# Ledger of designs, part 31: VH-VL binders against q9xwc2

Target 1, 164 residues: q9xwc2
Amino acid sequence: VTCDFKNELVSMNWNVKNNKIQIHFEHNNLTENRWTSIAFGDGPGMNNLESIIFSRREDNVITTNSGYTPKKKKVVVDDVSYVTVNDVQITGNKLKVTVSRPLGPAGPRNFSLDQCLNWMVVPGGSLSNGKFKKHHGKIFFIKDVCAAKCTAERIQRINSNKAL
Below, E stands for the ipSAE of ESMFold2; O stands for the ipSAE of OpenDDE; V2 stands for 0.75 times the mean of E and O plus 0.25 times the DockQ between their complexes.

## First folded at step 18 (VH-VL; framework fv_recaticimab)

Design k1 (at its last look DockQ between E and O 0.77; V2 from the best seeds 0.00; counts 0 for: pae E 8.1 > 2)
Fold by ESMFold2, look of step 18:
Parts: C-alpha cells; sequence; structure tokens
Structure k1 (fold): chain C 164 residues (1-164), chain A 119 residues (1-119), chain B 112 residues (1-112)
C-alpha cells in the first residue's frame, strides 16, 4: 500500500481520516509565476486527470486550485475549488502545503479518490497573465494508489514492517 | 511577538527625499511581501507599492513610480521606502504592512511614520 | 485599478445599534478557482494603524469579536456590527487584494 512519494524535487504523503484525505505536499523549487500539480486518473498521460494545482504569484501569494486536464499538458482550473488549504508556507523556493478534500465524490466532475488509480506529479509550468501554460520536465508517476487504505493505523503498520 | 516597527517622524523641505524604515520581528522576514500605504491628514488609505524581501522585486502604483524606491536589508529584517522630490501634498502617515501569502489580507501593520513637508 | 466604492461616508449610531457598511468593487474580486473573495475589512482608530477585522469577505481575523461579520460575494459586500460597543467607534475600510490592492474611501462611525 503506497501512502507517500519522494524524489529530489517533490515529497508528499497522504492519509485518510473522517472521510477526508489529507495530502502533505512539498516542492523544492517553485519559483515565481510557476505552477505545479498533483493529478489523478488513468494512464501515464495527462488526459482527463483530476488535479490539485499550486501556483506562486509575483506578489508571493500561493494559490491552490482544484481542476483537471481535459487535454494533454493543458490545465483547466475550477471556478470554485473543492479543496481546502489547511496550511501553506514558502521558504525561498520551497513550497510546503497541506490540503484536504472529501475522499469520495467532490467538485464539478464528482471525482472520487475512494478508488485505486494512478497519481502523477507535474513538476511545473509557467503562469502568464494568470493563464496556466504547458509544463516542462518529467512527470512523476505513481502507479495504482489506493488512497482509501492510507489510514493512520495502516500507515503505522507499514512503517513498523519497513523497520523490520 | 510578530510586529513591524517603523522609523520616527520626519520633517522635510519641498524637493527633499525621505526614507522610512520598517523593521520586522517575530517572523521570517523573507517569507512575506511588504506593502507601503500612506494616509494624508483626514483622508483615506492609498496603496503605494510592494517589495518582495526575498528577491528585492518591487511593484509601484503609477502615481508614485517616478518618485518611489522600495528596498530591503535582509540581514536586519528591514524594509525601506524612499520618496523623492517631496511636495506639500506628500504630508501623510506612511505605513508598512505585511501580506499573508495565504491570501488573508494585510494582517500586521507598522505603527506609521508621520512625514511632514513644510514650505 | 479596481475601484472600491464604500457607503456611507459617515454615520452616527448609539451603543447597542446594529450598523451596516457596504462596499462595491468595480469588478469581481471572487477568485473563481478557490471560491474566495479577496476582500478585507479594516478598523482604524484616530492616531492608530489599521487593524484587520475580516478577510475572504466573511472570515474573522483572530481576536475579533463575533459581533463583527462580513458578507457578500463578487462585487457587493457588507460589514455588519450586530450590537455596537463603545470601542467600535472608528473609521472602517474595505480593501480588495485580488489585483493591485485598493481601498474604499472609508466610513466614519461616530457616537450619537
Amino acid sequence: as target 1 above (164 residues)
Amino acid sequence: QVQLVQSGAEVKKPGASVKVSCKASGYTFTDYTMHWVRQAPGQGLEWMGWIRPDSGKTKYHQNFKDRVTMTRDTSISTAYMELSRLRSDDTAVYYCARHTYIYQGFDIWGQGTTVTVSS
Amino acid sequence: DIVMSQSPSSLSASVGDRVTITCKSSQSVLYSTSGYNYLAWYQQKPGKSPKLLIYWASTRESGVPDRFSGSGSGTDFTLTISSLQPEDFATYYCQQYYRTPTFGQGTKLEIK
């Protein structure tokens, strides 16, 4: 059961409590007028992927959006985000955010994370005049994430087994 | 305790410059955008510009772009606003205010610096 | 710039009154992506700096009494003081931070 992901650019973990999923996401290099995202859905491409998008404005405001990718490498943000921001900090270019959403259906696409599916991390793209431009760089792929299984109890069992 | 402490009152002649300081304490200075706002006697609040303390990048309101310079010294957690070619209608209280980067408005303000430009 | 039109310019009220102050922006300050209105309310007493009361149009800042409430969305916003106290006599400003920040002209709340 996969409940975290880490590489040189991104660190994240997720847990489920009270029918909500909480995602702790870190990005080591979110510079001004850039965005990064977590995407959910089928396959290794960016077609019809539910997304949580983080952006850094030139006035240093961090913006979090829900949205989706209707076509490869295009991001469309929702008019009203269904994602709650619990905490956000930027230190230099290091972003740390904690967000939550319902585990089950939420938002205008009625999208549920109470299922096993692929997660992707998009390392970043440009913002130009408030518009999300094509991302560059590798997309980080996490196969077959069953987020509903990432309860505190199960994470504790997984960590205990890794120590042995 | 999170606070912004500004330099003391100033009296200037027309044509001079004034440089107001704003020292931050109780938080990481470079994590928040600093804004400058002024208030002429008996009047409302007028936004002047912002500075990013981490990069030194600035944006000025059109009304001030030719006369204002905003700087900072990160080693002492201090922002500065300099207004040149002063005239009598620059008499005002000048405030620094920090911007919460989770889009919650200006949560901390300095005490204000009175600048009087007398003929 | 987004123009903030605040009304009334001044009002007189008694302790215990309910008062309302309105603020209208020349364009929407609803950040459609998050559903937050980037609209704040400040209180300023004579000789003092402004104090943040309300952000996101309706969320009270820490330490602000519950008699202060904000409402509205898009372009039309209201600050309400449900039961006026002696310490509430001040000037109140709305402010948008959706774009380059701008303030309303202020509303002076005076004792009758």
Scores: ipSAE 0.012, ipTM 0.631, lowest interface PAE 8.1, mean pLDDT 86
Fold by OpenDDE, look of step 18:
Structure k1 (fold): chain C 164 residues (1-164), chain A 119 residues (1-119), chain B 112 residues (1-112)
Amino acid sequence: as target 1 above (164 residues)
Amino acid sequence: QVQLVQSGAEVKKPGASVKVSCKASGYTFTDYTMHWVRQAPGQGLEWMGWIRPDSGKTKYHQNFKDRVTMTRDTSISTAYMELSRLRSDDTAVYYCARHTYIYQGFDIWGQGTTVTVSS
Amino acid sequence: DIVMSQSPSSLSASVGDRVTITCKSSQSVLYSTSGYNYLAWYQQKPGKSPKLLIYWASTRESGVPDRFSGSGSGTDFTLTISSLQPEDFATYYCQQYYRTPTFGQGTKLEIK
């Protein structure tokens, strides 16, 4: 079971507790007027995905948005965010955010994390006058993430076993 | 305990400059944007500008762009606001205040610094 | 800049009263992508620094009594004190931080 992802640019951690999933996301180089996003869905690529978008303004204000990426379309930002922001930090260009949502369906879309899904990280795109511009760079894919298996109890057991 | 402590009251002549300090404690100074707001006697709050302590980047209100300079010393977690070419209408209490990353208002304020400009 | 207009500029009330202060913005301070209104309310007592009461239009800052509530969206916002207490007589300011921060002109709440 893997509940973490990390590369040179980003890191993610999934934790399920009380029928909610908490996602810790770090981005090592989110510069001013830039956005990044994480998403999940049934397939690879920007196709039929639930998205969480993080944006940084010049005054270091960080915004979090939920959205949906239709098939072969760009992300559609929700009118209301369907994720809860638990923590935000920005130091230099390093972003640390923690968000949470229900493990089951949440919001207007029937996306549930009860099953194993593929996750994506969009490394970045420009933000112009509050508008998301097209992303550039290679999308990171994390296949078959089973969030439901990343429970505090399970993680604790795994850690305990490792200590033995 | 997170707090901002500002320098003491200042009395200046017209044309002079004043530099107010704001020392942060209880949190990582470089993480949060520092704002400066002033309040003339019996008047409302007026935003002057902000500085990002991490980079020193600033943004000033247009009304102050030519007269205000915001700086910081990260080694002592202190922000500075200098206002030059002082006029009588610059008489006010000057506040430093921080905002959180998600900008949930100005959650921490300094106690204010009274600057009096009189001939 | 976004102009914030408060009403009334002053009002008198008694302990126990329900008090409502209105704030209007010249343009929407609703961030459509997040659904949050970038609107805050502050309380200021004489000789003291402003104190944050409400942010995101309706969320109370930690330690703020339940009798304070914020409502509204877009351009129209309201601060309500459900039952005025002696310590609540002060000046209140709304603020938008959707763009470069601007404050309302303030509402002075005096004891009747």
Scores: ipSAE 0.299, ipTM 0.778, lowest interface PAE 1.9, mean pLDDT 91
ESMFold2 (binder alone), look of step 18: mean pLDDT 93; pTM 0.952

Design k2 (at its last look DockQ between E and O 0.55; V2 from the best seeds 0.00; counts 0 for: pae E 7.7 > 2)
Fold by ESMFold2, look of step 18:
Parts: sequence; C-alpha cells; structure tokens
Structure k2 (fold): chain C 164 residues (1-164), chain A 119 residues (1-119), chain B 112 residues (1-112)
Amino acid sequence: as target 1 above (164 residues)
Amino acid sequence: QVQLVQSGAEVKKPGASVKVSCKASGYTFTDYNMHWVRQAPGQGLEWMGWIRPDSGKTKYHQNFKDRVTMTRDTSISTAYMELSRLRSDDTAVYYCARHTYIYQGFDIWGQGTTVTVSS
Amino acid sequence: DIVMSQSPSSLSASVGDRVTITCKSSQSVLYDLSGYNYLAWYQQKPGKSPKLLIYWASTRESGVPDRFSGSGSGTDFTLTISSLQPEDFATYYCQQYYRTPTFGQGTKLEIK
C-alpha cells in the first residue's frame, strides 16, 4: 500500500488517525510568487480534481487553499478552506507543510479521501495580481492511492518490509 | 522560553549612526521574519522594515529606505538595524518583532532600545 | 500605505464595563488566497513592549483572556473587552499586515 512519494522536487507522506488524514508535503523549489498543489481524482487527466493549493508571496506569506479543477483545467479556490494547516516552514526555497482534513466528506463538494484515488502533484505555476496562473512542468502522478490504509500500524509494517 | 533581547540604550548626536541588535532564543531564527518598529515619545507605532533571516532579503518603508540597513548573523541568531544620518526626530524606542510566514501577527517583541538624538 | 483609523482616540471606563474599540482600514485587508483578514490588535502599557491580543481579526493569541474578542471583516473591525479588569487599562493598537504593515493611532483606555 502506498503511503509516501518522493522525487527530486517533491517529498510527501500521509497517515490516518481518528478519521483525519494528515499530509506532510515538501517542495524543494517553491520560489516567490509561485504556487504548487496536490490534486485528487479518478481519471488520468486534470478534470474534476479536488485540490490542496500552496502559494508563496514575495513577503513569504504562505497560504493554503482547498479548491478544485473543473473541466477548464483551472483552479477554483474555495472561499473558506476546509483544510487545516498544522505546520509551515520555508527555508530558502524549500517548503515544508503539514495539513490535515477529515478523511471522509468535507468542503463544499463533500469530497472524501476515504476511497482509492489517483493523486497528482502539480509542481508549480505563477501568482499574478492575486490570481493563480496556469501551471507548467510535468505533473507527478501517483496511481491508486488508498489513503485510508495508511495507519500508523500499516506504515510500520511497510517500513519493516523495506528493510528486508 | 521564546524571547528577543535587544542591545542597550544609545545617546547620539545628529548626523551619527546607531546599530541596534536583537538576539533571538528559544526558536529557529531562520523560520520567522524579523520586523523593526519604532515609537517616538508619546506617539504611536511606526513600521520601519523587515528582514528575512533565511536569505537576508530586506524591505524598508519609504520613509527610511535611504538611511536604514537591516542585517543578520544566523550563526548567533541575531538581527541588526542600523539607522544613519540621525536627526532629533529619530529619538524613539526601537523594537524588533517576530512574524511567522502565515502572518499570525507580531507575536514576540524585543524589550525595546531607547535611542536619544540630541544637540 | 493602508491607513488605519481607530475610534475613539481615548476612552474612560470603570472596572466591569464593556468596552468597544473600532478600527477602519482605507482598503480591504481580507486576503482572497487565504481567506484571512490580516488584522491584529495589540495592548501596550506604559514603558512596555506591545503585546499581541488578536490576529486574523478574531483569533485570540494563546494566553489572552476570553474577555478579549475581535470581530469584523474587510475594512471594519472591532475589539471588545467584555468586562474590564484593572490590568486592562492600556493603549490599544490595531494593525494591518496585509501589505506594508501600518498601525492605527492608538486608543488610550483610562480608569474613571
């Protein structure tokens, strides 16, 4: 079962406890006036994807929004985010953020992560005049993530198997 | 536990410079922006600028940009503010204040450094 | 710069009174990308550093008594002290940190 993801740009892990999912997300190159996101959905494309969006201003304000990507492949940001920010750090251009949300239905679309979904990481786009602009770069795709299985017990078992 | 400790009071003549230090303890110095704010006698609070301790990048208020220099030494968790070409109306208490990257207000302030410019 | 206007400039009140201080900004301090109002309230006693009371317009800083509350959005904000205590007599400042930080002129709260 998949409970983490790492490449040269992004490191991410997630765990479930007490009907909440906690996601630790690191991005090694979030420069000023840029955004990045984690997106969730059934299909291989970017239509109808639930999203968690992270952005950085020139003055180092880091924001987190919930939102979604409708059929036009652009981000629509929720007026009030249903995602809780538990921790945020920025060192140079390296973002480290920990967020949580209910595992089951939440937000204006009643979206649930208590199901197996494809996860995607959008590596970055620009912020301009307070707006998210289209991303560039290759989307990182993680097939068939069953986040509900990522309990502390299961993660310990996975780590033991990696050592063998 | 978490605190900012500033250097002691200064008395200066017009035209001189002053350099105020602000030593951080009890937290990771490079995780928080440092702001400088002053307060003239009997007056309100006036923002002077910020420094990002992680990069050394600064931004100064227009009123100070030609006279203020903000620096830091990350090895000793200390921020500095230097104000040059002092005038009598620079007499004030100078504060350093910490700010998170998610802007939860200025949660920790230094004790203040009184700078008196006279004669 | 965003101009912050506080009202009143001074106020006399007795222990146990309810006090309301208002703060108006010359432009909105609601940041669309975060959904927060970047508005704080500080308490300052003579000879002391300012103390953060409220951030994001309505969130109480840790250790601040429940009698302090903040409200408002956009350009109009209020600090309320629901039952004054002797230690609450001080000067109160609002501050926006949406852009270049600016402070209100202060409201001096005095004992009647």
Scores: ipSAE 0.016, ipTM 0.638, lowest interface PAE 7.7, mean pLDDT 87
Fold by OpenDDE, look of step 18:
Structure k2 (fold): chain C 164 residues (1-164), chain A 119 residues (1-119), chain B 112 residues (1-112)
Amino acid sequence: as target 1 above (164 residues)
Amino acid sequence: QVQLVQSGAEVKKPGASVKVSCKASGYTFTDYNMHWVRQAPGQGLEWMGWIRPDSGKTKYHQNFKDRVTMTRDTSISTAYMELSRLRSDDTAVYYCARHTYIYQGFDIWGQGTTVTVSS
Amino acid sequence: DIVMSQSPSSLSASVGDRVTITCKSSQSVLYDLSGYNYLAWYQQKPGKSPKLLIYWASTRESGVPDRFSGSGSGTDFTLTISSLQPEDFATYYCQQYYRTPTFGQGTKLEIK
């Protein structure tokens, strides 16, 4: 079970506790007036995805929006976010954010994370006048992530084994 | 535990400058923006600007852009607001207030610094 | 700049009363939704610094009594004190931080 993802630009951790999934996301180079996002779904590419979008303003205010990417459509930002922001930190251009949502069906689209899904990270896009512009760069794909299995107990066991 | 402590009251002549300090304690200074807000006697709150302690980047309200300078000394977790070319209508209580990057309001305020400008 | 308009400017009430203060923004301050309206309420007593009561329109700051509640979304917001206590007589301000922060003109709550 993959409960972590990391490359040169971003890192992601999944943890399930009390029927909620907590996602820790780090971005090493989120500059001002830029956004990045993580998404999940069962479709190919940028189709039929639930998205969580993180934006950085010039005053370092970090906003979090949920959204949906219909098939062969652009991301639609939700009017109401169903994601809870637990922690946000920006140091230089390094963003650290922790968000959580129900593990099961949640949000306006009732998209469940109980099943194994594909995840993706959009490395970045510009933010202009509060509007999300098209992303640039290659999307990072994380296939067949079963985040629901990344329980606190399992993680604890893994950490214990590493300590040996 | 978390607090902002400002410098003492100031009495200035018109045309002079005043520099108010705001010392932060009990938290990581660079994790919060520092805002400055003033309040004239019997009046409401007026936002003056913010400084990012992490970088020193500032943004001022246009009404103060040519007269206000916000700085910080991270080594002593202190923010400064200097207002130049003082005039009588600058008489006010000046507050520093922190605001986290997730903008959950100004949760901690300094006790205020009274600046009186009179001839 | 976003203009914040409070009403009323002043209000007289008695202990135990239900009090409602309204704040309207010239444009929506809804940023990241589901309560993430970038709207705060402050209480200020004479000679004291403002005190944060509510942020994100409806979330009470730690230590704030539950008789204080915030509601609203978009451009219309309300601060409600369900049962006014003697210590609640003060001036209240709304604030948006959707853009560069701006405050309402304040509402002075006086004892009747």
Scores: ipSAE 0.424, ipTM 0.804, lowest interface PAE 1.3, mean pLDDT 90
ESMFold2 (binder alone), look of step 18: mean pLDDT 92; pTM 0.940

Design k3 (at its last look DockQ between E and O 0.02; V2 from the best seeds 0.00; counts 0 for: pae E 15.7 > 2, placed apart)
Fold by OpenDDE, look of step 18:
Structure k3 (fold): chain C 164 residues (1-164), chain A 119 residues (1-119), chain B 112 residues (1-112)
Amino acid sequence: as target 1 above (164 residues)
Amino acid sequence: QVQLVQSGAEVKKPGASVKVSCKASGYTFTDYAMHWVRQAPGQGLEWMGWIRPDSGKTKYHQNFKDRVTMTRDTSISTAYMELSRLRSDDTAVYYCARHTYIYQGFDIWGQGTTVTVSS
Amino acid sequence: DIVMSQSPSSLSASVGDRVTITCKSSQSVLYDTSGYNYLAWYQQKPGKSPKLLIYLASTRESGVPDRFSGSGSGTDFTLTISSLQPEDFATYYCQQYYRTWTFGQGTKLEIK
């Protein structure tokens, strides 16, 4: 079961507790007036995806928005965020965010994370006057993530000697 | 059963050294790091450092770095903590504690060794 | 070092009471890659060694009664005893093990 993703730019962790999924997301280079996003769905690319968008304003305020990406269309940002922000940290250009939502159907799109889905990470795009511009760079794809199985029991019992 | 058994109480003069032992049983001694924690009378817990029994690698808290030496004898599953240049404020109960998994705290503790430093 | 601050330093309660102890860390103890909080709670009775109660902020150690629960995330954590039992009167310590190891100053729970 894949419950973690990491590359040179971003890292993700999925954890389910009390029928809620927590997503820990880190971005190593989110500069001012930039946004990044994570998304999930059953299709390839930016089609029929539920998205969580993290943006950094010029005043260093981090905003979190939920949205939907219709097939072959731009992301539609929700009027109200359907995810809970549990923690936000920005140090330099390093973003650390923890968000949570119900594991089951939630929000207007009724997307359930009970099933295995594909996840995507949009590395970044520009933010202009509060508007999300087109992203740049290659999207990171994480295929067949079964977040529902990412429970506390998944934690590897790594001996302390291996970590010290 | 898993247990840590420490050496008996010590009474030392200022400037002396004390060496406390901690014998592990019920598990593979070399698998997990051993930590040392002390507690002055009526005070809280203070972390001193750890040793990896498999390699002997150590890390000490800065407050003790120049005075503490942690060692182990794998043949008898025993960890040692030696504190030198003892002062009166070193009077405390000293504990060894096992750190099994990185995500867990100290799950097994020794019974503690009372070290009294007095002139 | 990450400083752990407990509140209160001491409290008196009666058997059956709900007791809450708070622990605050000077820095987040949320593990960067896992999303787990590296926070533990210990119980210590007079003349005895500390006993691990909770780890990862909310996971009970094996054998720990259900009346003990841990909650919180980031820098704010709470230990709750839902219904105090006679054997629960002791001193409690929080501990972060995210970066090095540091303990709170302790909370002495006394019988009223």
Scores: ipSAE 0.061, ipTM 0.608, lowest interface PAE 1.8, mean pLDDT 89
Fold by ESMFold2, look of step 18:
Parts: structure tokens; C-alpha cells; sequence
Structure k3 (fold): chain C 164 residues (1-164), chain A 119 residues (1-119), chain B 112 residues (1-112)
């Protein structure tokens, strides 16, 4: 069961409590006028991916949007985000953000994380004049994430087993 | 207009095979799973399996696993179900049905294809 | 497979009647972390393909009249038709999609 992901650029973990999923996301190099995202879905391919998008604007404000990717490298943000921002910090170029959403169906597409899906991290793209531009760099892929299984009790048992 | 149109009725002898087509229109074919469900005369609905049109990945119910093949042609937005080694108890109406990848029911059904297996 | 049991197998009713049809699953179809039940109801008229009425146990599909409602949780579910119309005489099926896809045996609703 996968409840975290880490590489040189991104650190992320998630847990489920009270029918909500909380995601802690860190990105080590989110410069001004750029965006990064977490995307979810199994298909088709890289199309129709539900997304949580983080943007650093020219005014140095971090914004968070829910949305989706109808086609590769095209981002459509929701007019009203269904994702709650619980905490956000930017120190230099390091983003730390905590968001939550309902585990089950939410938002305009009734998208549910109460199932096993591939998760992807888009490491960055440009933000120009309020528009999301194509992403750059290799997408980080996390196969078959069963987020509903990432309860506090289960994470505690996983961490105890790693200490063996 | 979202629509699934299936091929016409078939009469087959025991031991033969049948291949039923299901053409999708009015939506992006590769965005939805396609399921196959059959209904014997006077009986209920029996799930046979699904195909993901984007990847061609399939999953079959154990009752059909050794005799069914589900395929698709994305260039013409068409799914296929082939059932081999037909028996008289395979006589049924065969439906294709669309399903999203998230937990929703089958929202669009084909009109059904009657397959009759007799000597 | 999760077995879906409907009751009654058939019933007769008059136009204007309130009707309930029950569906019981052999194991829970509730994702307790989401609060959603992965249960659907279909209507099928003779010679026609099934038509989705209700999904997620209680959410009405677009275009389905208000007189149809679904309720229940876990293993026990009901479809209610609050005031039968002539076009409602059909066979009704429940379906779970929690784990794989299985249908109830059907409930035939006939005019009295």
C-alpha cells in the first residue's frame, strides 16, 4: 500500500480521516510564474486527469485550484475549487502545502479517490498572463495508489514494519 | 447524441463462434470502459466482462474467461465481443454498456443483439 | 461474486400506488471512508435495453422522474416509486459495482 512519494524535487504523503483525504505536498523549486500539479486517473492514457494545481504568481501569491487535464499538456481549472487549503508556505522556492478534499465523489466531475488510481506529479509549467502553459520535465508516476487504505492506523503499522 | 449501436441478430449452431459489434457515437470512445452483459430469454442480467478502449485491457467473468474475447478498434469507435464454442444455453440478448472509470452505473446501453444457438 | 437478492420477485400494483422493491447484498457495498454505496437501479421494459435510474444508491440519473427514489446503506437497499404511472410497469434490477459487477435477479412489476 503506497501512502507517500519522495524524490529530489517532490515530497508528498497522504492520509484519510473522517471521509476526507489530506495531502501534504512539497516542491523544492517552484519559481515565480510557474505551476505544478498532482494528477489522478487511469485513463485514457494522459487524458482526462483530475488535478490539484499549485501556482506561484508574479505577485508571489500561491494559488491552489482544482481542475482537470482533458488533453495532454492542457489544463482546465474549475471556477470554484472543491479542494480546501489547510496550510501553505513558500520559503525561497520551496513550496509546502497541505490540502484536503472529500475521499469520495466531489467537484463538477464527481471525481472519487475512493478507488485505486495512478497518481502523477507534473513538476512544472509556465504561467503567463493568467494562462497555464505546457509543462516541462519528466512527469513523476506513482502506480496504483489506493488512497482509501492510507488511514492513520495503517500508516502507523507500515512505519512500525519499516523500523524492523 | 450519445449512442451505442450493435450488430444484427445471429443464428448459430452449437460449436460455432459469434462476434458482436458495438459502435459508439456522440462521445470520446476511449474515455469510458465498455461492458458486455447478456440476458437469456426470461432471465436476468449477467455480466460478462469489460474492455478499456484506451488500452485494450480486459477483464472477464470466470464463467466466460476461456471462451470470450473482447476487442476494439479505436479508429472506428467500435467494441467487439466474440464468444466461441457456443452451446444452446448461450442463447441470449447480448448488450454493450458504457461505464465511467469512477463508481457510476451503466449509463448508456446498446439496443441488444439476439444470438440464437440451435441445431 | 457479491450476490444480490431482490424481493419480491414479482408484484402487481395499480396506477397511483406507492411501491417499494428491496435489494440485499451478500457483503457491504459501502466504502465507509467515503460514505457512498456503490449500488445502482435499472428499469427494463419488454424488448428494450435496461435504463439507469439511480446510482450511488440514492442519486437519480438525469431525466429520471422525481417519483423514483433510492435509499439504504451497507447491505440493504430500496427503490421506491411514490405514485406509479402506466409507463412504470417493467422489470427492475439492482446492481452492485463495489467489487466487480453483479445484478439482482430482477423484480417484475405488473399492472393489477
Amino acid sequence: as target 1 above (164 residues)
Amino acid sequence: QVQLVQSGAEVKKPGASVKVSCKASGYTFTDYAMHWVRQAPGQGLEWMGWIRPDSGKTKYHQNFKDRVTMTRDTSISTAYMELSRLRSDDTAVYYCARHTYIYQGFDIWGQGTTVTVSS
Amino acid sequence: DIVMSQSPSSLSASVGDRVTITCKSSQSVLYDTSGYNYLAWYQQKPGKSPKLLIYLASTRESGVPDRFSGSGSGTDFTLTISSLQPEDFATYYCQQYYRTWTFGQGTKLEIK
Scores: ipSAE 0.006, ipTM 0.483, lowest interface PAE 15.7, mean pLDDT 84
ESMFold2 (binder alone), look of step 18: mean pLDDT 92; pTM 0.940

Design k4 (at its last look DockQ between E and O 0.22; V2 from the best seeds 0.00; counts 0 for: pae E 12.2 > 2, placed apart)
Fold by OpenDDE, look of step 18:
Structure k4 (fold): chain C 164 residues (1-164), chain A 119 residues (1-119), chain B 112 residues (1-112)
Amino acid sequence: as target 1 above (164 residues)
Amino acid sequence: QVQLVQSGAEVKKPGASVKVSCKASGYTFTDYSMHWVRQAPGQGLEWMGWIRPDSGKTKYHQNFKDRVTMTRDTSISTAYMELSRLRSDDTAVYYCARHTYIYQGFDIWGQGTTVTVSS
Amino acid sequence: DIVMSQSPSSLSASVGDRVTITCKSSQSVLYSFSGYNYLAWYQQKPGKSPKLLIYWASTRESGVPDRFSGSGSGTDFTLTISSLQPEDFATYYCQQYYRTPTFGQGTKLEIK
């Protein structure tokens, strides 16, 4: 059971409580006019993924929104976010966000976290005039995360592939 | 619990400077940007600029860029707005307002500071 | 800068009335990345600081009565008070924070 992930750039923690999953995500170097995202699914690469996107403007406005990444396509940002933002902090370039959603299906897509899924972290991409630009660098891949089993009594840190 | 408390009313002569303070309490001062907005008598709201308490980075409206200086003292959770070369048309109530980084509007406002510029 | 235009500048209404205030932006305040409209509504009573009512065009701030609602997208937005209460007579401002914040000129809601 993977309930915690950390590398040099990001850290993630999954915790389930009251049939909701809380995700704590930290990014050590989210500069201004940049975005990052976390995603999960059972497909290969950036296909068929439920995404949570974070962006930072020059005024430190932090955007958090859910989205979907179709096969061989860019992320489609939802009109309404299907994640709840519990906390957002930005200190220097250090982003700390906590979001939550139901453990089961949520939103318009049937992406349940009741099962073990693969997670991905997009380290970053540019944000130009509020427009989403392609990411740069390698995507971090976290295989077989069983977030549904992550409770306060069962937090485990497991190393995974840092780049794909 | 969360509040912004501003300094008291000021009366200044043209050409002088005024420095308004805004003390934050009830939250982590550096976790939110501070904006300054003024309102002339009987007029609307005018955005002046913002400061990021975490870094001290500022952005001013062009109309004030050469006359306004926004600073902060993180040790006392206080933001400052100084306006120099005051004119009569600077007479207004000056507000500090907190901006959450998940920008959901200016959710917390100071009580306002009346600045009167008259000869 | 994005110019915000409110209409009307003033209006008179009675308690119980449905009131609608419109705000137009000179350009879209829809944040393409998020899909959210960076538009807020404020209420200001005489001698008081503005109070946040609505953010992201349609989300009510905590503690704001249900009779207040925001709608619209892109460049056209509306604040609606479904049934005006005595305490609702005030001046209302729209604000965009898609770019450098700018306010509408305000709408003064007076008692008829």
Scores: ipSAE 0.046, ipTM 0.699, lowest interface PAE 3.8, mean pLDDT 88
Fold by ESMFold2, look of step 18:
Structure k4 (fold): chain C 164 residues (1-164), chain A 119 residues (1-119), chain B 112 residues (1-112)
Amino acid sequence: as target 1 above (164 residues)
Amino acid sequence: QVQLVQSGAEVKKPGASVKVSCKASGYTFTDYSMHWVRQAPGQGLEWMGWIRPDSGKTKYHQNFKDRVTMTRDTSISTAYMELSRLRSDDTAVYYCARHTYIYQGFDIWGQGTTVTVSS
Amino acid sequence: DIVMSQSPSSLSASVGDRVTITCKSSQSVLYSFSGYNYLAWYQQKPGKSPKLLIYWASTRESGVPDRFSGSGSGTDFTLTISSLQPEDFATYYCQQYYRTPTFGQGTKLEIK
């Protein structure tokens, strides 16, 4: 059971409690006028993917948007967020953010994370005049994430095995 | 200990300029935006603008845009605010205050610099 | 600019009283996407710089006594002091930082 992801650029872990999923996301190089995102869906690429998008404004305010990636478009952000920001920090170019959402259906697309599906991290793209521009670098792919299984008990079991 | 220490009081005549310094210590100067806020005697707080110490980028309130210049020297962790063409109604205490990049309010303020503009 | 209106402009109270101060903004300071209200409360004593009490409308800054609490959302906000202490007599300001920062005109809290 996969409950975390880490590479040179991003670190992420998630847990489930009380029918909510909490996601801790870190990005080591979110410079001004840039965005990064976590996307959820059926396969590689950015077609029909539910997304959580983090962006850094020129005044250094970090904004978090829920949204999706329809075919032939990069990102469409929701007018009203269904994702709660629990904590956010930026130190130099290092973003640390904690968000939560219902594990089951939420938002205008009634999207649920109580199923096993692929998670993706978009490492970065540009913001220009309030628009999300094409991302740079490879999308990081996390196959077959069963987030509902990432309870405190299971995470403790996983961490005990990693210490071995 | 996180501190912002400002330069001392100034007495100026109308038409002159004043430059107030704000030295940061106890934290990474470039991780926080620096804001300037003034308070006329017996009055409330008035935001003047910000500077990003990492880039030197600035934004000024429209009321000060043509008279204020904010700069910094990252080698000595010091921000500066210069106000030109002083008027008597510029008499105030001038504060520097830091703000987190995640906007959790102005958590640390300088002690204030009194600027008196009189003939 | 977002206009911040505080009420009352001044008030007189005794040690031990419960005090409420209201703050209204001319437009919402709730960023609906994040769920945060970008509103802060400051305390200022004569001759001193302002001190941050509350940010995000209801989160106490470190070291602020729990008798201070903030509430409200969108455009309407309240600072409550549940049991006044002698050191609480000061001027209080609300401030939004959703956009270009603006402050309320202040509320002077005096001993009765």
Scores: ipSAE 0.007, ipTM 0.531, lowest interface PAE 12.2, mean pLDDT 85
ESMFold2 (binder alone), look of step 18: mean pLDDT 93; pTM 0.950

